# Designs tried in a protein design chat: VH-VL binders against UPF0292 protein AF_0905. Part 3

Target 1, 124 residues: UPF0292 protein AF_0905, of Archaeoglobus fulgidus (o29357)
Amino acid sequence: MEDYKPFFEAIDELKEKSENGWVVVVEGKKDVRSLRAIGVSGEIVVFTGYASTADTLKDRKVIILTDSDAKGMEIEKGLVEALKTYGKIPDVEIKRKIFSNVRKEISKVEEISAFYEKISGIEL
Key: E = the ipSAE of ESMFold2; O = the ipSAE of OpenDDE; V2 = 0.75 times the mean of E and O plus 0.25 times the DockQ between their complexes.

## First folded at step 1 (VH-VL)

Design c01 (framework fv_cosibelimab)
Fold by ESMFold2-Fast, scan of step 1:
Structure c01 (fold): chain C 124 residues (1-124), chain A 123 residues (1-123), chain B 112 residues (1-112)
Amino acid sequence: as target 1 above (124 residues)
Amino acid sequence: EVQLVQSGAEVKKPGSSVKVSCKASGGTFSSYAISWVRQAPGQGLEWMGVIIPIFGTANYAQKFQGRVTITADESTSTAYMELSSLRSEDTAVYYCARDEYYDSSGYYEFDYWGQGTLVTVSS
Amino acid sequence: NFMLTQPHSVSESPGKTVTISCTRSSGSIASNYVQWYQQRPGSAPTTVIYEDNQRPSGVPDRFSGSIDSSSNSASLTISGLKTEDEADYYCQSYDSSNHYVVFGGGTKLTVL
């Protein structure tokens, strides 16, 4: 009886923005694989530190997609502040939309593809 | 110490507009989302909308869409809620409430509330 | 949209335990976090429980929250009731589908 519509709509928005030049920032390689499996086609960058990642992405449109645990939230907050020093505002709302209805079921980006497969009935 | 301080009570005529302010102190304003919640006399709490200051973006409850505008001025750490086309049923205490947007594991978890602003609409 | 339904009022004697329910009309109560706010007369609300069962610093351990998926409800339990606990209590959750914050109708707690 759970409504997964917001989750699927958020995934579709992520795919659309990724295809249209937005760079997705994740914590690790398992996250990259998970996003590729569900059809995220654009550039994905692994976080390497606040200053270094922000400097690399200062001229780009950025989506921050870290885990919904304490470490992931810490990285998101620090990277938002670092990008703000370049006058850049990253998208953090897609992450909120993805996890807001499913936080009790998954909290890690690497879990998205398996969860998507489970609730959609589509083999990835 | 984090504190949300709202502007004072207002008495308005039907058809006019009111603009209530909410000044945040003690924290990094841009790291938080500010919601507006109203309470008519003797009634419950009703969410009106939210502003995320770092983005300058606002989202509104369907009921208030077209009548409410929520804005923020990061330089003064102040959020504003303007409600137009006032009716007698808009008489309420209006609260601002903070969500630690980047520090919360959920969404819309209000940790601090303003003291409230009474808006009375009468002729 | 879903609704959160609370009893209009509850009463109990000092030192006893009271439980206030908050029932979600559609969709699972477990799909979104539930917060509980206390509002004393003439005051702004204050948080007593966040994320289903967590207590903010300064809130006594007499306050606890729980989720019951079988009844599709959240509950606020207050043990060792004190007269200072007299207040209106509101549950709150988030409707991700409609991007809407949902409050329960509120429960007036009287300690006699």
Scores: ipSAE 0.006, ipTM 0.611, lowest interface PAE 10.9, mean pLDDT 86

Design c02 (framework fv_cosibelimab)
Fold by ESMFold2-Fast, scan of step 1:
Structure c02 (fold): chain C 124 residues (1-124), chain A 123 residues (1-123), chain B 112 residues (1-112)
Amino acid sequence: as target 1 above (124 residues)
Amino acid sequence: EVQLVQSGAEVKKPGSSVKVSCKASGGTFSSYAISWVRQAPGQGLEWMGVIIPIFGTANYAQKFQGRVTITADESTSTAYMELSSLRSEDTAVYYCARDSYEVTYSGDAFDIWGQGTLVTVSS
Amino acid sequence: NFMLTQPHSVSESPGKTVTISCTRSSGSIASNYVQWYQQRPGSAPTTVIYEDNQRPSGVPDRFSGSIDSSSNSASLTISGLKTEDEADYYCQSYDSSNHYVVFGGGTKLTVL
């Protein structure tokens, strides 16, 4: 795979929206660490259940960033439905943009930082 | 088993518009992306656009922007493709097709196709 | 935007092997999954290969898919050709930059 431009552009969009008041929802603490490592600076909320998470986020602009696997897609779908009861439509496009070009490489949010570092030419 | 069932063949005059329906039966609708793909007689498959009903998000191929509108009615599990300013070159079989994975339009595979709707544009 | 290029037609005798190529004009072929569809006259397409090299249930193991990054192409290979393999074959990928589905122009396979 040589064309990572769409991946970097999606990460930049995520960072920009996060800095401007969008709340990012993830599945776990490792996902938080991964996003912080690549410069996501705004609020990040860990999913705690459909009703409780939706209630917390009902007045916020929301980006859902769950894993690109069966469980992650199930959580995304359920949370979208829960937020719709409050008249809110979260952003799910950023996640699809991030993973659509790199599905062969990674499928988990916790993998983003190591992969980003690898393909950006940074070596520890 | 989920199926996509399309409306019947249509004959239209140049300059008119056509609206083709695609009804999902026997399964889920709102969370799956539905694409529209056409095929002129003896020609290849040409992607026109996609909608994800649950998000209300539609995207169109550049060639069709301004002439095509894709919509969905979640209450009837039906997607629609409307093509305006019809020309003889628009004569084709029009297919709807469902992405294999929920909540994506990345084209991982079209697992279910409608039977096709022949639209003939003739004077 | 990129294009996928296929040969317009291929032909081969029963029992032999045929390979159909699908070349990506810009960006790496390996950047996105490639699917292959079979279409007979009067029918909607059906999937014979998905995610580069996977076969759906019911598709014979004579069908295989592969990716060659050096030529920037995907290939569909059909071994042990049978007359029922006669059809049009389309490759398909995804342009993640523009969120477009991209089809190849199609290849007519004739089994003589």
Scores: ipSAE 0.007, ipTM 0.570, lowest interface PAE 12.8, mean pLDDT 86

Design c04 (framework fv_cosibelimab)
Fold by ESMFold2-Fast, scan of step 1:
Structure c04 (fold): chain C 124 residues (1-124), chain A 122 residues (1-122), chain B 112 residues (1-112)
Amino acid sequence: as target 1 above (124 residues)
Amino acid sequence: EVQLVQSGAEVKKPGSSVKVSCKASGGTFSSYAISWVRQAPGQGLEWMGVIIPIFGTANYAQKFQGRVTITADESTSTAYMELSSLRSEDTAVYYCAREDFWSGYETYFDYWGQGTLVTVSS
Amino acid sequence: NFMLTQPHSVSESPGKTVTISCTRSSGSIASNYVQWYQQRPGSAPTTVIYEDNQRPSGVPDRFSGSIDSSSNSASLTISGLKTEDEADYYCQSYDSSNHYVVFGGGTKLTVL
């Protein structure tokens, strides 16, 4: 009884931006594997700390894709503030769109691929 | 080796202010957040606030808003906590504690200062 | 907007295992990391567990942490209890909504 269309639309927007030069920032290696599995093809960077990550990305268009839990939200906030010191505003809306539509099912980026396979096999 | 060293004990009159210092050594000061936590005699730990030097921001617990000011001097690797309008119930040991927020950790105090006893009496 | 609740005191004999609970009043205990601090009389707190279940260097493996989502609680377990473990223990988490550090009320461990 869940409407998963908004989730798929958010994933499609992520894939399109990734293909067009946006760098996706994630918390760890499992997150990279999850996003690759669903077709995210562009550059993905693993978070290594606020200053080091912001310095790496200061000239890039950035999508922040941390987990939808308190730690992931804190990393997102800190990275947003660090990037602001370089005059950059990352995209945090894609993350909100992905998780807000599946809030009862998953909260971690590493869970996206398995969930995507599950609902694609059942729903589509 | 990383160490937080606090200033010495203070005895203050009601209505006055106290300013406690916390000097960090052995690490990159700006990469860390410094919190202040107090403990009244026989009571538990009470968080007062935090300074995040790299963001230039400080956040305070609601109970202490308007009375506490936390500042940092990156050039001397020192954080300060000033508490004003002192009352007898402010008598407590005041601790500074460090959090490594640059590593992506969520509030884990890896080092604590030795504590500063502030006594408020007439 | 949440509190962490611990028992006021626990006691156990040397060599036995003791468990101290820390229950979150609102929101999931798993939403934020839980840390545990040990405080002996006259001393500053020291970390015995961080990030739910990790031990700092120098903390013996008798100390362990766990999360139970069913009871919305974190637990500190100390096995092979020694007299030197007698102390106050505090759990701590973080409230991302207001950026507050939240401490439990503390538990006095007595080793009889």
Scores: ipSAE 0.006, ipTM 0.543, lowest interface PAE 13.6, mean pLDDT 85

Design c05 (framework fv_cosibelimab)
Fold by ESMFold2-Fast, scan of step 1:
Structure c05 (fold): chain C 124 residues (1-124), chain A 123 residues (1-123), chain B 112 residues (1-112)
Amino acid sequence: as target 1 above (124 residues)
Amino acid sequence: EVQLVQSGAEVKKPGSSVKVSCKASGGTFSSYAISWVRQAPGQGLEWMGVIIPIFGTANYAQKFQGRVTITADESTSTAYMELSSLRSEDTAVYYCATDYEVETSGYYYMDVWGQGTLVTVSS
Amino acid sequence: NFMLTQPHSVSESPGKTVTISCTRSSGSIASNYVQWYQQRPGSAPTTVIYEDNQRPSGVPDRFSGSIDSSSNSASLTISGLKTEDEADYYCQSYDSSNHYVVFGGGTKLTVL
């Protein structure tokens, strides 16, 4: 049985920052619904390209929450560089904290809600 | 094009349960959010809850918590809404509706509606 | 939770313009998208406006939506009124904190 405390703590940090004005960037519509299901209540935007997304978010505090795979890492790196041109540094550590302890179980943001529900019933 | 077809009208006695079905056709069932909304005669629209089949998650309006259960069967592309402990006040047309093909921020837009199912609760 | 308040009824003559309001009781109306649904007797609702001000394909350009943050309200405006516009109209938004869909009480539009 694994210790999922770090995963739950990372989700709580995500929810707290979202409630306090941080904008969460995701890859798609299913990711938005997954995050809403676990109680992420603040603004969530879907990635539409490096320049367009960075321009939209240049005055905002940003959490990048793309999938934990090669494509998601590519999007994260490109968006980080685009936001840096506006003097902004996004949060990428929440994503790392969420996935680092559950890498063998899930790698996609859209999987977070179902996984969260599953492991909350395992053993406390 | 997505269509939602609901089961037929039902007459139930107080204290019983009813289970209404909503079959999706022409689209990808698991990828949509399916809401249940009811309307008592001469009254407004009242949201009961939603299920997102791919995530296995159902959320319910506070008023119906403990009496309503929303489920989905991907093998038949059918969502279900079961309401227990029926009272005369539960007499209503029950609708399923889906959020499909619209880019959203997770706000459950009801783009396609079923035809409605009349449930009558009478002694 | 918040409530959405609509006038119970509105009426206007053919060819005129009518506006139906939808006021949010707490939190900003602009915090979440607003949809508008039209329901004719014996029929399921159909969407006339989504995402505050967007029209679905097939909805006439006589229908428009707007948001007014100063009054904390959304509005549905129907110009060039036709008898076929006679229906009940419902606004709808989403409470992201509680994951609840919220409907307004509905407005009966009579075209006389």
Scores: ipSAE 0.006, ipTM 0.528, lowest interface PAE 13.0, mean pLDDT 84

Design c06 (framework fv_cosibelimab)
Fold by ESMFold2-Fast, scan of step 1:
Structure c06 (fold): chain C 124 residues (1-124), chain A 119 residues (1-119), chain B 112 residues (1-112)
Amino acid sequence: as target 1 above (124 residues)
Amino acid sequence: EVQLVQSGAEVKKPGSSVKVSCKASGGTFSSYTISWVRQAPGQGLEWMGVIIPYFGTANYAQKFQGRVTITADESTSTAYMELSSLRSEDTAVYYCAREVDYTYYFDYWGQGTLVTVSS
Amino acid sequence: NFMLTQPHSVSESPGKTVTISCTRSSGSIADNYVQWYQQRPGSAPTTVIYEDNQRPSGVPDRFSGSIDSSSNSASLTISGLKTEDEADYYCQSYDSSNHYVVFGGGTKLTVL
């Protein structure tokens, strides 16, 4: 039996924070589309470089949601350091919670919506 | 004024290696990434890889994995691309290109370095 | 990994409008930003369009970019064509799945 409760709980936390003013940072347009499909309704920003993205988000509450692979981790690490320059601590826990129990199945943000549809039975 | 200035032309023998430099001026070196793109005579643009100087990390196109190394020296604001095991088909102009505002949008390009591989 | 396909060459008279297409082989053209670069003989490329349709400072407004999802293509349009526009033009996008930059094959623009 696969227990996907932690995955669904992480998605619900993402949606709740997004609705309450947190900005979600992703790597690309496919990621935006995937998150919109599962009901992430708040502001989503595509990463445009460390200094540029951090300057845009310096007064915002931020969730970093990059892919769970080497490059996604590099972008996360760099953006965390850039935001620290402004005294900001982004949320990186939601990403960990989303991918931690589904690492064998998906590793990319763009894959979230299709996977969510598959395991929830809800048509998106 | 932002500039990327590359090292001069090189003539190399097959089997040797070449190391091309790209010196950045007019901005904070660690605030952007630098990609290397080559162009064989009469051919199109081919991406080789990128260095993120802020972390000292690099990613490479699979075709070049294992024989390309991209590095950066923040103290001199210089990025380097080293290509080993040179073949005649590596004869090309090698460009460095910078991204500041957008990942993989190249807002400034170096002038290019011609590398000729011949016996 | 996807490919971007451009026509090998296009030609048009001064003062006319020319359009260069860039077609994505798999996935949607709208999935990632498209940039356009101009390269004159003996010179490095320079950007004429970024983020699908934006112009860098100093690029004339006769250069424009667009995306057409129905044909899965991006287009560079140059109006009021001048002889100085004669160059090779390259489209470029990014494959977020493979963390790879993709260039089109390039289009030679001849102004006759």
Scores: ipSAE 0.006, ipTM 0.557, lowest interface PAE 13.4, mean pLDDT 85

Design c08 (framework fv_cosibelimab)
Fold by ESMFold2-Fast, scan of step 1:
Structure c08 (fold): chain C 124 residues (1-124), chain A 121 residues (1-121), chain B 112 residues (1-112)
Amino acid sequence: as target 1 above (124 residues)
Amino acid sequence: EVQLVQSGAEVKKPGSSVKVSCKASGGTFSDYAISWVRQAPGQGLEWMGVIIPIFDTANYAQKFQGRVTITADESTSTAYMELSSLRSEDTAVYYCARDKYFGSEYYFDYWGQGTLVTVSS
Amino acid sequence: NFMLTQPHSVSESPGKTVTISCTRSSGSIASNYVQWYQQRPGSAPTTVIYEDNQRPSGVPDRFSGSIDSSSNSASLTISGLKTEDEADYYCQSYDSSTYHWVFGGGTKLTVL
């Protein structure tokens, strides 16, 4: 049996920070729908480019929540560097906590809601 | 309005190198990756590599690794593809393309007009 | 690494519907978005479908895309065929394991 407590704790942290003014950055529309389905209620911004996204977020507290794959890691790295030019350090730990505990199950943000429903027994 | 404009056709001898340029206008150059794709006469599209200018990260297709170098100059909004040790089978039209693999859209949204490189002795 | 396999050629009469397949050799076709590009002779490619099934502005609704996980394939469907649809069509997807874009071999569409 797999212990999914760390996954649920990471999702709870994401939800709480989102409710308290942190902006969540995702790669696409499917990711937005997935996060809304599990109760992420705050502002979610779709990545539109390094400079343009960083400029939009330069005055905000930011959680980068890209996929746990090669493309998602490249976007995370580039956005971290772009935000540093504004003196900002985004949260990348929540993503690590979410995926490190379920890396054999899912790697994409869009998959979180279906997986959450499956392991929690809650219908979304 | 976005445009990618490539340098003109070239004729090269076997064993030499060629450097093709791709100048971007419109949009923010650092917001996108630039991919290079070639097409030999009568053949399909073949991806060669990509550069993400904002952090100088380039990835190359295994077939071209060691012979291709892709670079970018953000000050002039220009990407370059250099192919060395040219062979006759490198005769092709070389395209640059704006690589939109992030956000809500995942595709090459703008293409350069192509540069014909002919390798002959 | 994976390959995308397309039929070399397809033919159909004006007004009819044609479907071009793009099969992924390993890993799920649904794991990454699939794009379709149209290339007419002497021209650079242009996008007709992106994100599996989306159309860019200016592309007629006769063009549609779909994914079939059971055959591990993407398909481009063109209905109401016109002579100007005669072109080479290429599918494309991203290989996240190697950080590479992959193109299908291309399909020559002849409208007869």
Scores: ipSAE 0.007, ipTM 0.578, lowest interface PAE 11.3, mean pLDDT 86

Design c09 (framework fv_cosibelimab; at its last look DockQ between E and O 0.03; V2 from the best seeds 0.00; counts 0 for: pae E 12.1 > 2, placed apart)
Fold by ESMFold2-Fast, scan of step 1:
Structure c09 (fold): chain C 124 residues (1-124), chain A 121 residues (1-121), chain B 112 residues (1-112)
Amino acid sequence: as target 1 above (124 residues)
Amino acid sequence: EVQLVQSGAEVKKPGSSVKVSCKASGGTFSSYAISWVRQAPGQGLEWMGVIIPIFGTANYAQKFQGRVTITADESTSTAYMELSSLRSEDTAVYYCARGYDFWSGYPFDYWGQGTLVTVSS
Amino acid sequence: NFMLTQPHSVSESPGKTVTISCTRSSGSIASNYVQWYQQRPGSAPTTVIYEDNQRPSGVPDRFSGSIDSSSNSASLTISGLKTEDEADYYCQSYDSSNHYVVFGGGTKLTVL
């Protein structure tokens, strides 16, 4: 069997930070639904542009959770740079831990809930 | 649970260098600021510098510029502090501490256990 | 550049309330967040207050932080004093002009 412990540990860290005031930034509404389905309970914000999103989040602790594809990586890098101007250090490592531990299985945040259901046996 | 574990005590001669390690476990590493803070016997806390691995940047207190180098190895979740040209007044306990936003003033949420560095002839 | 000034020592009896001040020498205390750290002999510091008035998980609600702009000071208040509260307490802020972490000189709390 494949070892999915690191994936579940990354999801647990995401949930814990979300419950403790960290805002999760995603690309779209399908990503919000996916994260809610697996128990992410805190504030989730949809990316609307570098300056506007960074301004909204300048007083918040931030987790960037964009897709693990070229567009998602571009958005992450641009948002990191925008948040840096406000003195913020966003968490980008949770995303790396989630996707790097599932190889070619999934690359999009919207796919997390279906994949979680598949490997955990829990219906979502 | 997040822990910062530092390397063991060192005894060094004046003029030598010391490199202390700080290994993080149980959480994200690269998206945090790791500061180094020292405390001479019976004295207060003195900030030496910080590294933010995801930015690839380090900043040092004026007193230590030219003598201190702070580095990070993201693959092993380990930060290092190297202090050169050691003097007897560098005898201190050296702490690593994890902070998040510099806008918030690097609130330190976890501290290493400390590493005693003794500089004597 | 600024300094943070704390009293060298404070003392109070068990069950009473004590307040430790941290005064900023130049610029407003409200310009940057203030943290408070507790250090017992032979131990690393631990955080009791962050971002002016927030408590980490596991820190009892007897510990509270406040900012007073009129005196240009931050304060740590400990109510219901217990003997295990004996420690050195350090305030810490940030100087955005040089990007330096600034510590206060520390206060020794004695509980008799």
Scores: ipSAE 0.363, ipTM 0.815, lowest interface PAE 3.2, mean pLDDT 90
Fold by OpenDDE, look of step 2:
Formats: C-alpha cells, sequence, structure tokens
Structure c09 (fold): chain C 124 residues (1-124), chain A 121 residues (1-121), chain B 112 residues (1-112)
C-alpha cells in the first residue's frame, strides 16, 4: 500500500497556512469547493487573469494551487511573474507536495477532496 | 517544525573567503526568501542580503556588493553565503533567516542557529 | 534610505510594563511593516512581532506591537515583565527604494 503521509502533511500545511492568512489561488469554483470540503477555511481566490489576480493579491501571502497539468502550470508560471512585480513570493511548493505524493492518481485541484476522503478511509 | 541549520564555525585568514550554508527543513524552501544577517561581537544585527529561490534573484546590501554572493539550491533546500576578501571586521556570527515577500518587509519567522566566522591573522 | 533608531537600553522591574521605541528617520513608518526580534544572550534571534502587531505562535500576549505615525515610530510593549524577557530587542523594516532590510540598533532590556 502506498504511503500517503506526505500528502496528508501537505494538506495540513495548506490548511494551516490558510488559517494564518495565506490566500489560495485556484483556477475555478470547483477547486474552491474541493478545498473547502477538506477543511481549507481561509480566503480562496479564483484566477481571473495574471494582472487582475496579481493586483488583488499584491499585499497578501499567496499559495498558488493550480492543476498539475499543462494549463495549470502555465497559469502558475504567469502568475508567479505577475506577483513578482509586486514583490510577492508565492508558495508553489504546496501544490508540488500535494501532487507529487499521489502517484499521479490526481492532477486537478477539484479532485483533491474526493481523493482525500478515499485515502482517509483507507488509512483508518 | 521548520528548522534552519547552518554550517559550523569557521576560522579564516584575512583575504580569504568563507562560505556558510543554511539548510531548511520542515517546510517549504523556494517559496520563501532567505536573508543573511550578521552580528559582530557585542554589536547589532546587520543585513547582508537576500535570495529568493523561486525568482532566482539575490539582492545585496551596498556595503557587501562585490564581496558577497548568496546562492540557493532548491534541490537540497540549502542557501549559501560566500564572503570574500575577508577582513578582521568581518568577524561575526552569521545568521540565515527565512522570510516572506518584501511587501511584508521580509518578516523573518525562522532563524538559523548562527555560524561564527573568525577572521584573524 | 532610512535608519531605525532604538534606545540603547531600557530597564524595568518584573510585573511592570516596558515600551521600546523604533523611530524611522525618513519616510513613513507605516509605509512598510515593522518586525520585532528578541535575542537572548548567546542565542539566535527569534521573532516576537511581525507585520507591526502580529504575534507568532508561542509568543505570549504580553508582547504587543504598535505604530505611531505622529512620531514616525513603532513600539514594542511588554507587559507583565518577566525575567525571561531580559534580552536584546531589534526592530526591522524594509526600504522599498533599494529593497534593503533595515534593522534598528537594538535595545537591551534589563529586568531589575
Amino acid sequence: as target 1 above (124 residues)
Amino acid sequence: EVQLVQSGAEVKKPGSSVKVSCKASGGTFSSYAISWVRQAPGQGLEWMGVIIPIFGTANYAQKFQGRVTITADESTSTAYMELSSLRSEDTAVYYCARGYDFWSGYPFDYWGQGTLVTVSS
Amino acid sequence: NFMLTQPHSVSESPGKTVTISCTRSSGSIASNYVQWYQQRPGSAPTTVIYEDNQRPSGVPDRFSGSIDSSSNSASLTISGLKTEDEADYYCQSYDSSNHYVVFGGGTKLTVL
């Protein structure tokens, strides 16, 4: 059986940062729903464009949690550059930790909640 | 728990170089800025520079420009500070400190234990 | 650029309240966040206040930070002073003009 401990730790870190004022940027509303379902309680912002999203987040601690696919990576890259103009250092490692520890079982943020529940049941 | 662990004490001759390491564990690395701050005996904290791994950029205090090099290895979550052309006045405890974006003014949330660098002839 | 000026030392008895000031020489103190770090003898600094008035986890609520635009200064206030609070305290801010981190000169707090 696969060890999902690193995945849970990443999720816990996400939740903790979220509770401590970090804003999580996602691609869509389904992602918001997924993160809420696993207990992410802080502010979540849906990506609306590089400039607009960066401007919204210029004075916030930011976690970029886009999908682990080509589109998600493109958004991440562009948003990092946009935020850089404001001196913002976004957290892109939470995403990496989440998706790198699930053996590619999921690649979309919207899938996180279902996956979390599934493996939680297995681990118990 | 996040920890910054620095390399051990160094004794150097004037004119030589020293390279101090700072390994981060228990958290993320590339998503934070690593600053180097030194403290001469009985003196205050002096900022030397900062590196932001995700940006691949470093900024140095004017006092140290041309003499200090700060680098980061994301694969090992380790930051380095190399100071060349050492002088006796460079004798100090050197700290690495983790901070987040300069919009917030680089609040340092974790510090290394410090590395004593002694420069003597 | 600017400097941050702190008193060299402050002293107070246990149980009392002490305030350490940090005055910015130019520009508004409110233009950038101020942090405060505690450094006990022989130890590395630790953060006691960040973003003007936020306390990290584990820092008691006896510690508080404030900004006074009228005096262009930040203040660290320690109430219910304890012997363990004896340390050097440094304020820190950021200079947006050159992107430098700026530290105050430090204040030695002695608990009488």
Scores: ipSAE 0.479, ipTM 0.852, lowest interface PAE 1.1, mean pLDDT 94
Fold by ESMFold2, look of step 2:
Structure c09 (fold): chain C 124 residues (1-124), chain A 121 residues (1-121), chain B 112 residues (1-112)
Amino acid sequence: as target 1 above (124 residues)
Amino acid sequence: EVQLVQSGAEVKKPGSSVKVSCKASGGTFSSYAISWVRQAPGQGLEWMGVIIPIFGTANYAQKFQGRVTITADESTSTAYMELSSLRSEDTAVYYCARGYDFWSGYPFDYWGQGTLVTVSS
Amino acid sequence: NFMLTQPHSVSESPGKTVTISCTRSSGSIASNYVQWYQQRPGSAPTTVIYEDNQRPSGVPDRFSGSIDSSSNSASLTISGLKTEDEADYYCQSYDSSNHYVVFGGGTKLTVL
């Protein structure tokens, strides 16, 4: 049986940081919908490009939450480097915690809400 | 002010290779997409491929896969395009062009002056 | 693998209005932004419209862009035509699913 405790703890950490002014960066609007459904209440921005997204977020605390696949890892790496030019280090660990034990079930941020509902028994 | 300055014109024999450089100045380099676009005499624009220097890897149009190599050197803010196994139909002006961001679909905002490559025997 | 089809040439008199079409062969024209480039003989292309209908600084406001989802096309409209507008015009879009750039075949604008 899968131990989902780390997944739920990572979701709780995400929600807490979001409530405290951390901005979550995602790949698309479906990801925003998924995170809202599980109770992420703070600011979420959709990645629009490395330079444009980094410029928008250069003065913010940032969590990068892109998909756990090749495209999402590429975006994460590039945005980390773009934010470094402004002296900012974004949080990339919450994404790792979310997907580390569930990667065989889901790999996309948009899948989080349905998966959460499935394993928790809570209708969202 | 952002500028893209390309290397000079070249004359090549069939079967050889050419490497064109594109030096960027006046802005950030590593996070912008650099595309290569060619134009044969009297013909339209043809996209060859792209690199985002911060990744160090490139994506190529299928037509050029296996013959083209696009690279970038962040320390010199320079992108390169190398086309091998040259044929007479590769005679064209080769442009580099900067996009704000590749996968957001943002347009080319700056173009290099073009490099004429002539392939003749 | 979609194509963008433009008329090969268009012509119109100075002072009048011309519209150059750009039709997408498969998938929706509205799925990705469309750009328009002007290229005068012997010169590199320059952007006259980006993101469907936005004009870069320095481009005259007589250049405008639009999208028509029903005909699956984009259009570049140039009003108050001047002789210096005589050039080749290219539309360009992006296939986000396959990560490649698509150019239209180009349209030669003649100002008679």
Scores: ipSAE 0.007, ipTM 0.562, lowest interface PAE 12.1, mean pLDDT 87
ESMFold2 (binder alone), look of step 2: mean pLDDT 91; pTM 0.933

